# Designs tried in a protein design chat: VH-VL binders against Chromatin structure-remodeling complex subunit rsc4 (rsc4). Part 28

Target 1, 111 residues: Chromatin structure-remodeling complex subunit rsc4 (rsc4), of Schizosaccharomyces pombe (q09948r6to116)
Amino acid sequence: HNAPFDKTKFDEVLEALVGLKDNEGNPFDDIFEELPSKRYFPDYYQIIQKPICYKMMRNKAKTGKYLSMGDFYDDIRLMVSNAQTYNMPGSLVYECSVLIANTANSLESKD
Key: E = the ipSAE of ESMFold2; O = the ipSAE of OpenDDE; V2 = 0.75 times the mean of E and O plus 0.25 times the DockQ between their complexes.

## First folded at step 22 (VH-VL; framework fv_ecleralimab)

Design y4 (from n2 with light chain S29K S55E; at its last read DockQ between E and O 0.72; V2 from the best seeds 0.79)
Fold by ESMFold2, fold request of step 25:
Structure y4 (fold): chain C 111 residues (1-111), chain A 124 residues (1-124), chain B 107 residues (1-107)
Amino acid sequence: as target 1 above (111 residues)
Amino acid sequence: EVQLVESGGGLVKPGGSLRLSCAASGFTFDKYWMHWVRQAPGKGLEWVGHIKSQTHGGTTDYAAPVKGRFTISRDDSKNTLYLQMNSLKTEDTAVYYCAKRYRYGSGSYWFDPWGQGTLVTVSS
Amino acid sequence: SYELTQPLSVSVALGQTARITCSGDNIGKKYVHWYQQKPGQAPVLVIYYDSNRPEGIPERFSGSNSGNTATLTISRAQAGDEADYYCQVWDYSTAVVFGGGTKLTVL
């Protein structure tokens, strides 16, 4: 059973994800803020069927597209799955996506 | 449709001040660091400084030749980056570009996009 | 502070191969990006992450990076390749660094 969408909880979860640091202590939210550029990574769009990023999640929240918190967490899982499909294990993006998944799973379990 | 447009360049005497603006569109401006890069006539590209996103503390950093004379600021409500240049020297004569850093596949950044640049001439 | 060195100029005959070098201490451990700049224009990225081409950059542009030298290679040089070329490195632990630029002349 998914909780109804809660904008305050959405903001808290997203702020936590955006605040994450990589293994060297560097922020990496920029990697997930917008979709990979088609100019540099056109093959991303041959491989990834349902692209999603933080900007799109914010827009969906703003326009009432999330009906439940589960819908939002599903988008986070989709973003993580996309990152792990396109990028090799051990790469920056892959490892950052693992950190996102761990944090999101922990936050979802506390609802 | 990501775009950066500089304005405010012109002729100014040594010791004078000038304020540059950079209008941004087509991306989540408030979530990214913004940079100024300059190029003296017939010379190479020189990083001037940056301002972090508010998420990363909103702080600035500058190249040594401009530290203490130049101030970078941003207005996220207007999607606008600023460069306040004080105590201008003839050595500050350059085209000034605003630029956004970009990466995806590694921790290394390049600049994309660049604005078209605005010319600042510091001359007696 | 980290420094990148490029030759001031390189000349190439039309249809021949140009090589523009970018030297730096252990630059092979860094990712190198290359910009083309034509007079009166902003720089345009032609190579990123050592050897990748943005969409719209022809295959005759290529890059390599090992040891202390990164190289931009332009095969079958055309008149339109005449420009200034800059190498650049960056990461969170390194300030952004540009090479001094190389003027490519196509004869």
Scores: ipSAE 0.746, ipTM 0.907, lowest interface PAE 1.1, mean pLDDT 94
Fold by OpenDDE, last read:
Parts: C-alpha cells; structure tokens; sequence
Structure y4 (fold): chain C 111 residues (1-111), chain A 124 residues (1-124), chain B 107 residues (1-107)
C-alpha cells in the first residue's frame, strides 16, 4: 500500500482496532497500548527485536514518521507478529492479535 | 516511570465532603482502569471503587460501604483521577491510595503501582 | 460477597521459611496476588498470578494456589521481610477483594 499517509484515515483505522472486542465481548486495547513491562516480562525484549505498540504508532503519526499508510499497516503487522511470537496460540493475547490482524487487513484492502 | 500522587486529604467533620485527586504520569492514563483503595489506621486494605477507561465504557463500581456517597471520576485531559466523598462518616477515616490496574490476559488483575496515599480524617 | 481469610500473624525465625495462607471458596480457580506493606509505606506487589514474581522481588518469595488456599512462601527469612502481607483476588460479584492481612514477625 503506497498511498500517502493520511492522518484522518489513520485515526479511523486506529479507532476501529481499539474498538475491537474479544470472544467474550470485552475490550482489549489496553493490552496493546503500551509495551510489555520489563517488570513482568523481563525476557520479552530478548525475544522480540522490534517492539511496537499503539502509543508508539500514534507518536510516529504525530511526528510525521509515516510516509504512507502502508508504513502504518506494517507496524500493525509487526505488533501482531510480536504478539504471536511471544504468546501461545489459544491465549487471549494471541487470539486478540488475530482479531487485530483480520480487521487491519480488511481495512487496508478498502483503502 | 509511572507515578501516582494523591492529594486533597485533611480533617473534615462527619457529614462533610471532600474531594481527593490523583495525578498520574508516565503512562497513557486514558487507556487504563484506575482504582481507589483505602486503609483505616491500623487496619487492612479495603477496595473503594474503580473507573474504567473510556474505551472500556467509562463506568464505575463501588464497595458497599461507600456506594451512594462516593463518586469516582476522571479527567483524561489532565491525567487526573478524582474521588468525591460526601456524607462522610468517622469510619471513612483512612489513608486513600490511588492505584493503576495491570493485566495480561483474562481472569484477573492486580495493582501496580500505588500512590503514596493521602490521609482523610473524619472527626467531630 | 466473596471473602478472603488470612491469619492475623505469623512468626518466623531468621533464616527459616515463613508461610502465609489466604483462604477462600475455590480460590484455586482464581488468580491470587500478594502485596507487602511496611510501616508508613504503600503496598508493594510481590506475587502476581499465583506464583509469578515481579522483577526485583527476591527468589525467596514464591506463591502457590490450590483448592481453597493460596500460600505465600518466604524462604530464608530476613529481618527486612518483616511486614504486613495481603492477598487479593478479583471476583465477578464483589469486584476487588483483599484479605485481612497478616503481620509477619521475624525473630
């Protein structure tokens, strides 16, 4: 996706992702808002080489780090990949990441 | 670094009102549930209530002893949590802590970090 | 309402092992968290999700949870371990529940 970065579109996509609910109907955006705390996951940063989260994406958008919408979607894919690397299949975080991926892919295809 | 700083505590008479504040920093405040927990002098920890994040509905819940008298609110633009206490009773005397919820997965959550607390004394 | 019960006090000799229990109906089906509180200080998380230690908490601290009882174990007790300890759970009906707290004395 080589379309120029669009802040309005970015906000719309992020709102859609943040609004997702898990299989129990509960929101889970907070899980992906910040990077995992080293206090609870000291090995995370030994396993994950390129950590990314919603907060970082918003900062990149604000500071003009995204040149295209594709750059943003790549970060979403990275976040999903990180989640699925560190967490076991079937876990809540893993399943939530699948929902994020599916929604992001759907939205990207409509851009 | 995540920091929580309570303020607004003091001496108040029974039946009076007081509003506590909790200034938050070091994290995306508007994305997290916030809690109040109190501790009477020489007693244990007692949950007071919580407020959810806006994306989680922004709703509140309270412990039975304070329900109808206390109100929890938040100003996300100021990264501040509030506890409005009305119709105060002597048994409300306690150190009041604000605390951030932490979770990873489902089924439960804990508090980390805690503020240093602010003392509320209800006495005639 | 859901309730958690802790002993009022536990004593342990220096260098020995202390065990603090937290009892609740089918507590083994819940996740239990533990906090340490020293005089004049705010509580500090020492165990989360039954048996996990936050970074910086000594390995001497461990937790278990089964049946109707969760246990905080402090091995090789040190003088600095003297404090109040609280267990905590989340309950659908009661929301957040704390135990009554246990005062640990190191002799």
Amino acid sequence: as target 1 above (111 residues)
Amino acid sequence: EVQLVESGGGLVKPGGSLRLSCAASGFTFDKYWMHWVRQAPGKGLEWVGHIKSQTHGGTTDYAAPVKGRFTISRDDSKNTLYLQMNSLKTEDTAVYYCAKRYRYGSGSYWFDPWGQGTLVTVSS
Amino acid sequence: SYELTQPLSVSVALGQTARITCSGDNIGKKYVHWYQQKPGQAPVLVIYYDSNRPEGIPERFSGSNSGNTATLTISRAQAGDEADYYCQVWDYSTAVVFGGGTKLTVL
Scores: ipSAE 0.889, ipTM 0.948, lowest interface PAE 0.5, mean pLDDT 96
ESMFold2, look of step 22: ipSAE 0.742; ipTM 0.899
ESMFold2 (binder alone), look of step 22: mean pLDDT 92; pTM 0.929
OpenDDE, look of step 22: ipSAE 0.720; ipTM 0.916
ESMFold2, fold request of step 25: ipSAE 0.739, 0.730; ipTM 0.902, 0.900
ESMFold2 (binder alone), fold request of step 25: mean pLDDT 92, 91, 91; pTM 0.929, 0.922, 0.924
OpenDDE, fold request of step 25: ipSAE 0.886, 0.883, 0.888; ipTM 0.948, 0.947, 0.948
ESMFold2, last read: ipSAE 0.650, 0.735, 0.740; ipTM 0.886, 0.907, 0.907
ESMFold2 (binder alone), last read: mean pLDDT 92, 91, 92; pTM 0.928, 0.925, 0.923
OpenDDE, last read: ipSAE 0.887, 0.883; ipTM 0.948, 0.947

Design y5 (from n2 with heavy chain D30E; at its last look DockQ between E and O 0.72; V2 from the best seeds 0.00; counts 0 for: pae E 2.3 > 2)
Fold by ESMFold2, look of step 22:
Structure y5 (fold): chain C 111 residues (1-111), chain A 124 residues (1-124), chain B 107 residues (1-107)
Amino acid sequence: as target 1 above (111 residues)
Amino acid sequence: EVQLVESGGGLVKPGGSLRLSCAASGFTFEKYWMHWVRQAPGKGLEWVGHIKSQTHGGTTDYAAPVKGRFTISRDDSKNTLYLQMNSLKTEDTAVYYCAKRYRYGSGSYWFDPWGQGTLVTVSS
Amino acid sequence: SYELTQPLSVSVALGQTARITCSGDNIGSKYVHWYQQKPGQAPVLVIYYDSNRPSGIPERFSGSNSGNTATLTISRAQAGDEADYYCQVWDYSTAVVFGGGTKLTVL
């Protein structure tokens, strides 16, 4: 949207998100790196219409699919919304998505 | 099509050394902790150790029986995990699996996928 | 460090219910995962997070976990269920621990 896509800024934002830790101080980027496994969570794909994960965001950046930083932040918001749709409030994944949203919102305000 | 393929197993005399490789494909290898698990013939599964992603410091941890003798490393440019085994003992005879940890929904992990394993035999 | 104990073997008559236990101090506060392993094959997950089944695992496989014992239950046992079964825990406080394995024999 407002700011043109910048790969250096993309990398900085994504690294900040990947570096987040849960309430016990444990990293949780693995949860959002790839889509939930269809073998273990097939109902995810009945509930979530537009799945997105960090791996897909990196591929979109590499192949020129982000035209603005806003397009990238929209994908982060989509990932957060998906996590909060599929998971109950208070669950690990839900609460981790809140941390992602807060951090991304703060970083977007500075871009 | 996530795949893990171990190689480098063989026959080694006690006190010898061997290096195992695990070729990974179909996932973002550099972002995951990778593990070695072994199984002596006719025996149970035994965790050997892991290596963290570089984002998480790239450090290793080992089970007590192998600490100081085994070294886990990774080459993210080749999507390859390694196990250097030194000062081998007959009790190190096992099939060695590489494995990727997986979770969703909690802090607890299981292993998915596993490689098919490579046999190491330590015998006089 | 943390230990998991399984019986060495369990026998079950064809069509009957098998129960395989995994014992550990306060295991009920941890998530337990179960693997099936047939000869010459890598382990295959059959239960995760105490009681969930991966896609393709029949409903006759079930799990429970409370107190000091987790249990894998196989109802209507079939010849193809004959295998070794391992419980496993993992979290940052207990790291990776496998049970010793249980050989299930279907009679």
Scores: ipSAE 0.424, ipTM 0.836, lowest interface PAE 2.3, mean pLDDT 92
Fold by OpenDDE, look of step 22:
Structure y5 (fold): chain C 111 residues (1-111), chain A 124 residues (1-124), chain B 107 residues (1-107)
Amino acid sequence: as target 1 above (111 residues)
Amino acid sequence: EVQLVESGGGLVKPGGSLRLSCAASGFTFEKYWMHWVRQAPGKGLEWVGHIKSQTHGGTTDYAAPVKGRFTISRDDSKNTLYLQMNSLKTEDTAVYYCAKRYRYGSGSYWFDPWGQGTLVTVSS
Amino acid sequence: SYELTQPLSVSVALGQTARITCSGDNIGSKYVHWYQQKPGQAPVLVIYYDSNRPSGIPERFSGSNSGNTATLTISRAQAGDEADYYCQVWDYSTAVVFGGGTKLTVL
């Protein structure tokens, strides 16, 4: 998606993603809000080269670092990729990342 | 750095009221469940209650000893957690801690970090 | 109501290994977390998810959990390890549950 960055669209997409619920019907946006703590996951940063989270994405949006909506969706894909790299398939975080990916892809295709 | 700072503790008479505050910083406060835990002098840790994040419904739950008397609330715009204590009893005398829930999965949660605590003394 | 039981006190000689137990029904099916509390201070997490150690916590601290008992093990005990230790779980019906706490004395 090469359209110029649209803050309104960004907010709509982000709201849709943070509003997702896992297979048990529970929200899980808190899992992706911030980067994993180095206190509990020190090896995360040895494995993941480009950490990204919702908080960082909002900051990028606020500071004008997104030039296109595609840039934002790329960060979503990166976040999903990171989650699926560090977490085992079948785990909560992994499954949640799948939901994020599917939703983001659907939204991007409609833009 | 994640920090929690409690305030509002003091001396109060039985039947009185007191409101504690917990100022949070260093994290997206609105996205996390927050808890109150208390500790009577020379006693163990006792869970008081929690408030969920808004995305999780913003609902509250309380331990039986304080249910109906205590109310937990939050002002996300101020990154502040509150504990309204009414109808205070002498057995409510304790250091009150606010704590952030941590999880990276389902089925279990722990607290990190804890505030330094604020002392509430209920005495005639 | 889910309950956790800890011994009131445990003593260990300097340099020896201390073991603090936390008992609960099928606690092995839950994740147990441990906190250290020194006098006049707030609790500090020392073990999470049964056996994981937060960065900054000495390797002397370890945890295990099986059956009806979780155990916090402190090897090569130091004077600074003298504190109260609390186990904690989350329970669907009871929410947050703490053990009664164990006072560890280093002799």
Scores: ipSAE 0.784, ipTM 0.926, lowest interface PAE 0.6, mean pLDDT 95
ESMFold2 (binder alone), look of step 22: mean pLDDT 92; pTM 0.929

Design y6 (from q5 with heavy chain S108Y; at its last look DockQ between E and O 0.70; V2 from the best seeds 0.00; counts 0 for: pae E 3.3 > 2)
Fold by OpenDDE, look of step 22:
Structure y6 (fold): chain C 111 residues (1-111), chain A 124 residues (1-124), chain B 107 residues (1-107)
Amino acid sequence: as target 1 above (111 residues)
Amino acid sequence: EVQLVESGGGLVKPGGSLRLSCAASGFTFDKYWMHWVRQAPGKGLEWVGHIKSQTHGGTTDYAAPVKGRFTISRDDSKNTLYLQMNSLKTEDTAVYYCAKRYRYGSGYYWFDPWGQGTLVTVSS
Amino acid sequence: SYELTQPLSVSVALGQTARITCSGDNIGSKYVHWYQQKPGQAPVLVIYYDSNRPSGIPERFSGSNSGNTATLTISRAQAGDEADYYCQVWDYSTAAVFGGGTKLTVL
């Protein structure tokens, strides 16, 4: 998307992603709300070079760091990529990241 | 820095009521399950109850000794956890800790961090 | 209800290895967490998921869990290790269960 950033659309997309549920019907937005703790996952930051999470995305939106909706979707893709890099396929976090990716792609295509 | 600060403790008579607060900072409070754990003087740690995040239903559960008398609630807009204690008994005398459960609604995670606790003394 | 059993006290000589056990029915099938509590202080996480150390916890602290017993091992015990130690598991996914606690004395 090359269109200017739309805060209203951002909120709608983020709400849709946050509202996702796993295959057992449980929400999982808390997994991606904040970065993994350095206290428990110090190796995360050795592996992942560009950490990103929902909290950071909201801050970027609030502070005008997104110039286009594409910028936001790029961060979603980055978050998904990070999750799938650090977590094993078939794991909860990995599977949740797949749901996020699919939903984000669907929403982006309709924009 | 993640921080939890309890308040509201004090002296109360049996049958009385007291409300504790736990002020949270340094994390997205509304995304986490929060717990109360207490410790009677010279005794061990005892789980009191929890409240889930709103996205996970915001439901509560309690240990048998306090069920029906204690109520856990939260105000996410204020990043505050509450413990309403009614019909207090002498055996409720304890330091009350609020604790953050690490992430995900599913799984068997640990408590970290803990607040410094607030003392509740129930005595005639 | 699920119950965890710890010894009331364990003593260790300075520089030696202390082992604190936590027993429970098939506890090896559960994740065990350990907390250290010094007098007048709040509990501090020292081991999570049986054998993992949070950043900042010395390598002297280790954990294991199998069968009916989880063990917290403290190598090269220091005076500062004197404290109460609690193991913790979950009964199902909602109720936390603590052991009775073990007082570690460093001689």
Scores: ipSAE 0.715, ipTM 0.911, lowest interface PAE 0.6, mean pLDDT 94
Fold by ESMFold2, look of step 22:
Structure y6 (fold): chain C 111 residues (1-111), chain A 124 residues (1-124), chain B 107 residues (1-107)
Amino acid sequence: as target 1 above (111 residues)
Amino acid sequence: EVQLVESGGGLVKPGGSLRLSCAASGFTFDKYWMHWVRQAPGKGLEWVGHIKSQTHGGTTDYAAPVKGRFTISRDDSKNTLYLQMNSLKTEDTAVYYCAKRYRYGSGYYWFDPWGQGTLVTVSS
Amino acid sequence: SYELTQPLSVSVALGQTARITCSGDNIGSKYVHWYQQKPGQAPVLVIYYDSNRPSGIPERFSGSNSGNTATLTISRAQAGDEADYYCQVWDYSTAAVFGGGTKLTVL
């Protein structure tokens, strides 16, 4: 939405996302921290038009690229969409992205 | 871009101690698990242990031959991995590599990159 | 503890196909990674997830994994392929298990 960007809220949301665990209690933030390696996943970059990861979101926040909280939540939705485009339903990455989406949507509705 | 550089190897007598360092650059060091792998001269690769990221609990695990004698730690403010080796034995003589765990999904775990290694010689 | 077994050595004539095996109980249910190591150098990943090549690894490197045996295959062997090769799996995703290594000789 159009709410002004708030670094404190950004930090709170991102920390909630990086703290998520799968249904076996395993953290998975490392999967989304950096973009998939071009060395190991070159086809990712044939399929995914606009790559985004947590590291890039932190940099955008640091450099004033987010004008609203909605801009930030849009990047989260992009990251989730990318994960669900590249990975099959039922895979770890796909299912982890569902948890991210549910959490982000819940947090956005309360901002 | 990603680089791991080990240091601190040398000659030490049995029963002695030595601390290895691994300087990391080119990635968000504090978000990744780091491993030590060793290779005795003329022998194969042997996993030594790992340390998880703080987000993943920051805990360590060790191979049986080194448990209780070796301690893995990290200083995320300096992008540095450490291996403290105590009660050294001649069988600990090896080149010690640090290695970063790469992860994408549940089936995509391997080591990349590796450092170039530092030699530890345990001899009287 | 899970164990992997490799032959100590494999020889191949220049231009021929080399096959290096890695045996383990039900290894086909695990994901196998292969490393190449030349003298005085750190290991380099050549195959991951049984059969995938990192960017920069020649197409003549391939891998398979079924039953109790994983195999690294190097077709059209070149002198530069002479190295030690290690297979690796994860034990419970936290501990790495390496094969003993295979010395490939090209002549």
Scores: ipSAE 0.300, ipTM 0.790, lowest interface PAE 3.3, mean pLDDT 91
ESMFold2 (binder alone), look of step 22: mean pLDDT 93; pTM 0.937

## First folded at step 23 (VH-VL; framework fv_ecleralimab)

Design x1 (from y3 with light chain T94G; at its last look DockQ between E and O 0.76; V2 from the best seeds 0.00; counts 0 for: pae E 2.5 > 2)
Fold by OpenDDE, look of step 23:
Structure x1 (fold): chain C 111 residues (1-111), chain A 124 residues (1-124), chain B 107 residues (1-107)
Amino acid sequence: as target 1 above (111 residues)
Amino acid sequence: EVQLVESGGGLVKPGGSLRLSCAASGFTFDKYWMHWVRQAPGKGLEWVGHIKSQTHGGTTDYAAPVKGRFTISRDDSKNTLYLQMNSLKTEDTAVYYCAKRYRYGAGSYWFDPWGQGTLVTVSS
Amino acid sequence: SYELTQPLSVSVALGQTARITCSGDNIGSKYVHWYQQKPGQAPVLVIYYDSNRPSGIPERFSGSNSGNTATLTISRAQAGDEADYYCQVWDYSGAVVFGGGTKLTVL
């Protein structure tokens, strides 16, 4: 996506992703809000080289680091990739990441 | 660093009211469920209640002993959690802790970190 | 309401292994978390999700959960391990449930 960055669109997309529900109809918790804690996931940062989360994306949006919507969607894809790298298929986080990916792709295609 | 700092505790008479605050820092406060847990002197931990994130409806739930008397609220713009305590009873005397919920797996959560606590003494 | 039962106290000799139990109906189907609390201090998470240790918690601390009993095991007990220990779960309604706490004395 080559459209220029749009803060309003960013907020809409992010809200849609944050508002997703799992296969049981439950909203996602804070799974992707912040990076995994080193207290609980000490090996995460040995495995994942480019950690990213919603908090970081919001900060990038606020500080003008996104030049296009594509830049934002790339971070979403990175987040999904990281989640699917660290977590096992079938796990909650992995399944949620699949939903995020599908939703993000759908939203991006409509832009 | 995630930090929680309670304040507002003190001495109050039975039937009185008191409002506790919990100042949060080091995390995206508005995205997390927050809890209150109390501990009477020389007794165990007792869950008081929680407030959900706004994304999850911002609703609250309370333990039976405080239901109808206590109200949990939050000001996300100030990264602050509140506990309004009305109709206080002597048995409400306790150290009150605010705690951040942390998720793991499907629907299982623990508390980390805890604040240092603030003492509420209800006595005539 | 769901209830967790802990022994009031457990004693362990220095260097020996302490076991603190937390009993609940089919608790093995739940996830149990454990907190350590020393006098005048806030609780500190020592075990989460039955058997996981947060970073910074010594390997001497371990947890297990099956059937109707979860167990916190503290091997090679040290004087500094003397504290109250609480187990915690979430009940079916989403409410938080704590055990009554166990005072561990290191002899």
Scores: ipSAE 0.541, ipTM 0.876, lowest interface PAE 0.8, mean pLDDT 94
Fold by ESMFold2, look of step 23:
Structure x1 (fold): chain C 111 residues (1-111), chain A 124 residues (1-124), chain B 107 residues (1-107)
Amino acid sequence: as target 1 above (111 residues)
Amino acid sequence: EVQLVESGGGLVKPGGSLRLSCAASGFTFDKYWMHWVRQAPGKGLEWVGHIKSQTHGGTTDYAAPVKGRFTISRDDSKNTLYLQMNSLKTEDTAVYYCAKRYRYGAGSYWFDPWGQGTLVTVSS
Amino acid sequence: SYELTQPLSVSVALGQTARITCSGDNIGSKYVHWYQQKPGQAPVLVIYYDSNRPSGIPERFSGSNSGNTATLTISRAQAGDEADYYCQVWDYSGAVVFGGGTKLTVL
């Protein structure tokens, strides 16, 4: 979806994503706020070629790097794909990324 | 560089009050839980309490020895964590560290980074 | 509340292997993190998730966790390893539990 970038819609989508809770009611936005630490997860950067996180998405929005809403949704999909590539199915990060994907897909279909 | 710097420690009499500050930089402060951990001279580490990020409810929790006497707060516009200590006792004498919660992967967490600590002495 | 028990002290000869234990009910079902603390300094993480080393921690540091005991192992002990060592878990109520600490002395 290539609608022009809209900061208000960006904020709405991101607010919805950062507000997500798992089935136990635990929020998890902190996991995706910044990239995994290179001190603890250096192999992440051997496996994941295009790291992305919420902090980077906010900066891209602030500096005019998103030309369309599709560019923003592509970054969300990239973040989800990265999480599912690095982490095993059933792990916390993997399962949280599934919730992100489902929510983002629903929101994109309504844009 | 991610940094935490505590300040506000000093000498105080029993029953007194003191407010500690922790200045944070190098990360998105408002998105993370922040913790206080203390260490009495010559003793081990003791968790004091935490404050959650606003997206996680912004609530606090405390270890039993300090509950009702200590209050953790944060000012996200200033990237600053606070510990208000009231009704201080001699057993509250310790170095007080602020610490950032870190987690990824398995749903457990540790502290990284820690501040350098600030000494609070409660003595007559 | 959940409690972790560590020996007060452990001694090891230079070049030998030190083992520091952290005991808790069913600790093997939890992830254990280990900190080193030298005098006058903040704690430094040396092991996370039972057995992983942060970048910059020597490979002679290792960890294990099963049943009711987690163990920090320091092979080829050096004088610079003299420090206090703490284990840490999360107890799900939002509270954090530290072990009482172990003073490692290198003879």
Scores: ipSAE 0.376, ipTM 0.819, lowest interface PAE 2.5, mean pLDDT 92
ESMFold2 (binder alone), look of step 23: mean pLDDT 91; pTM 0.921

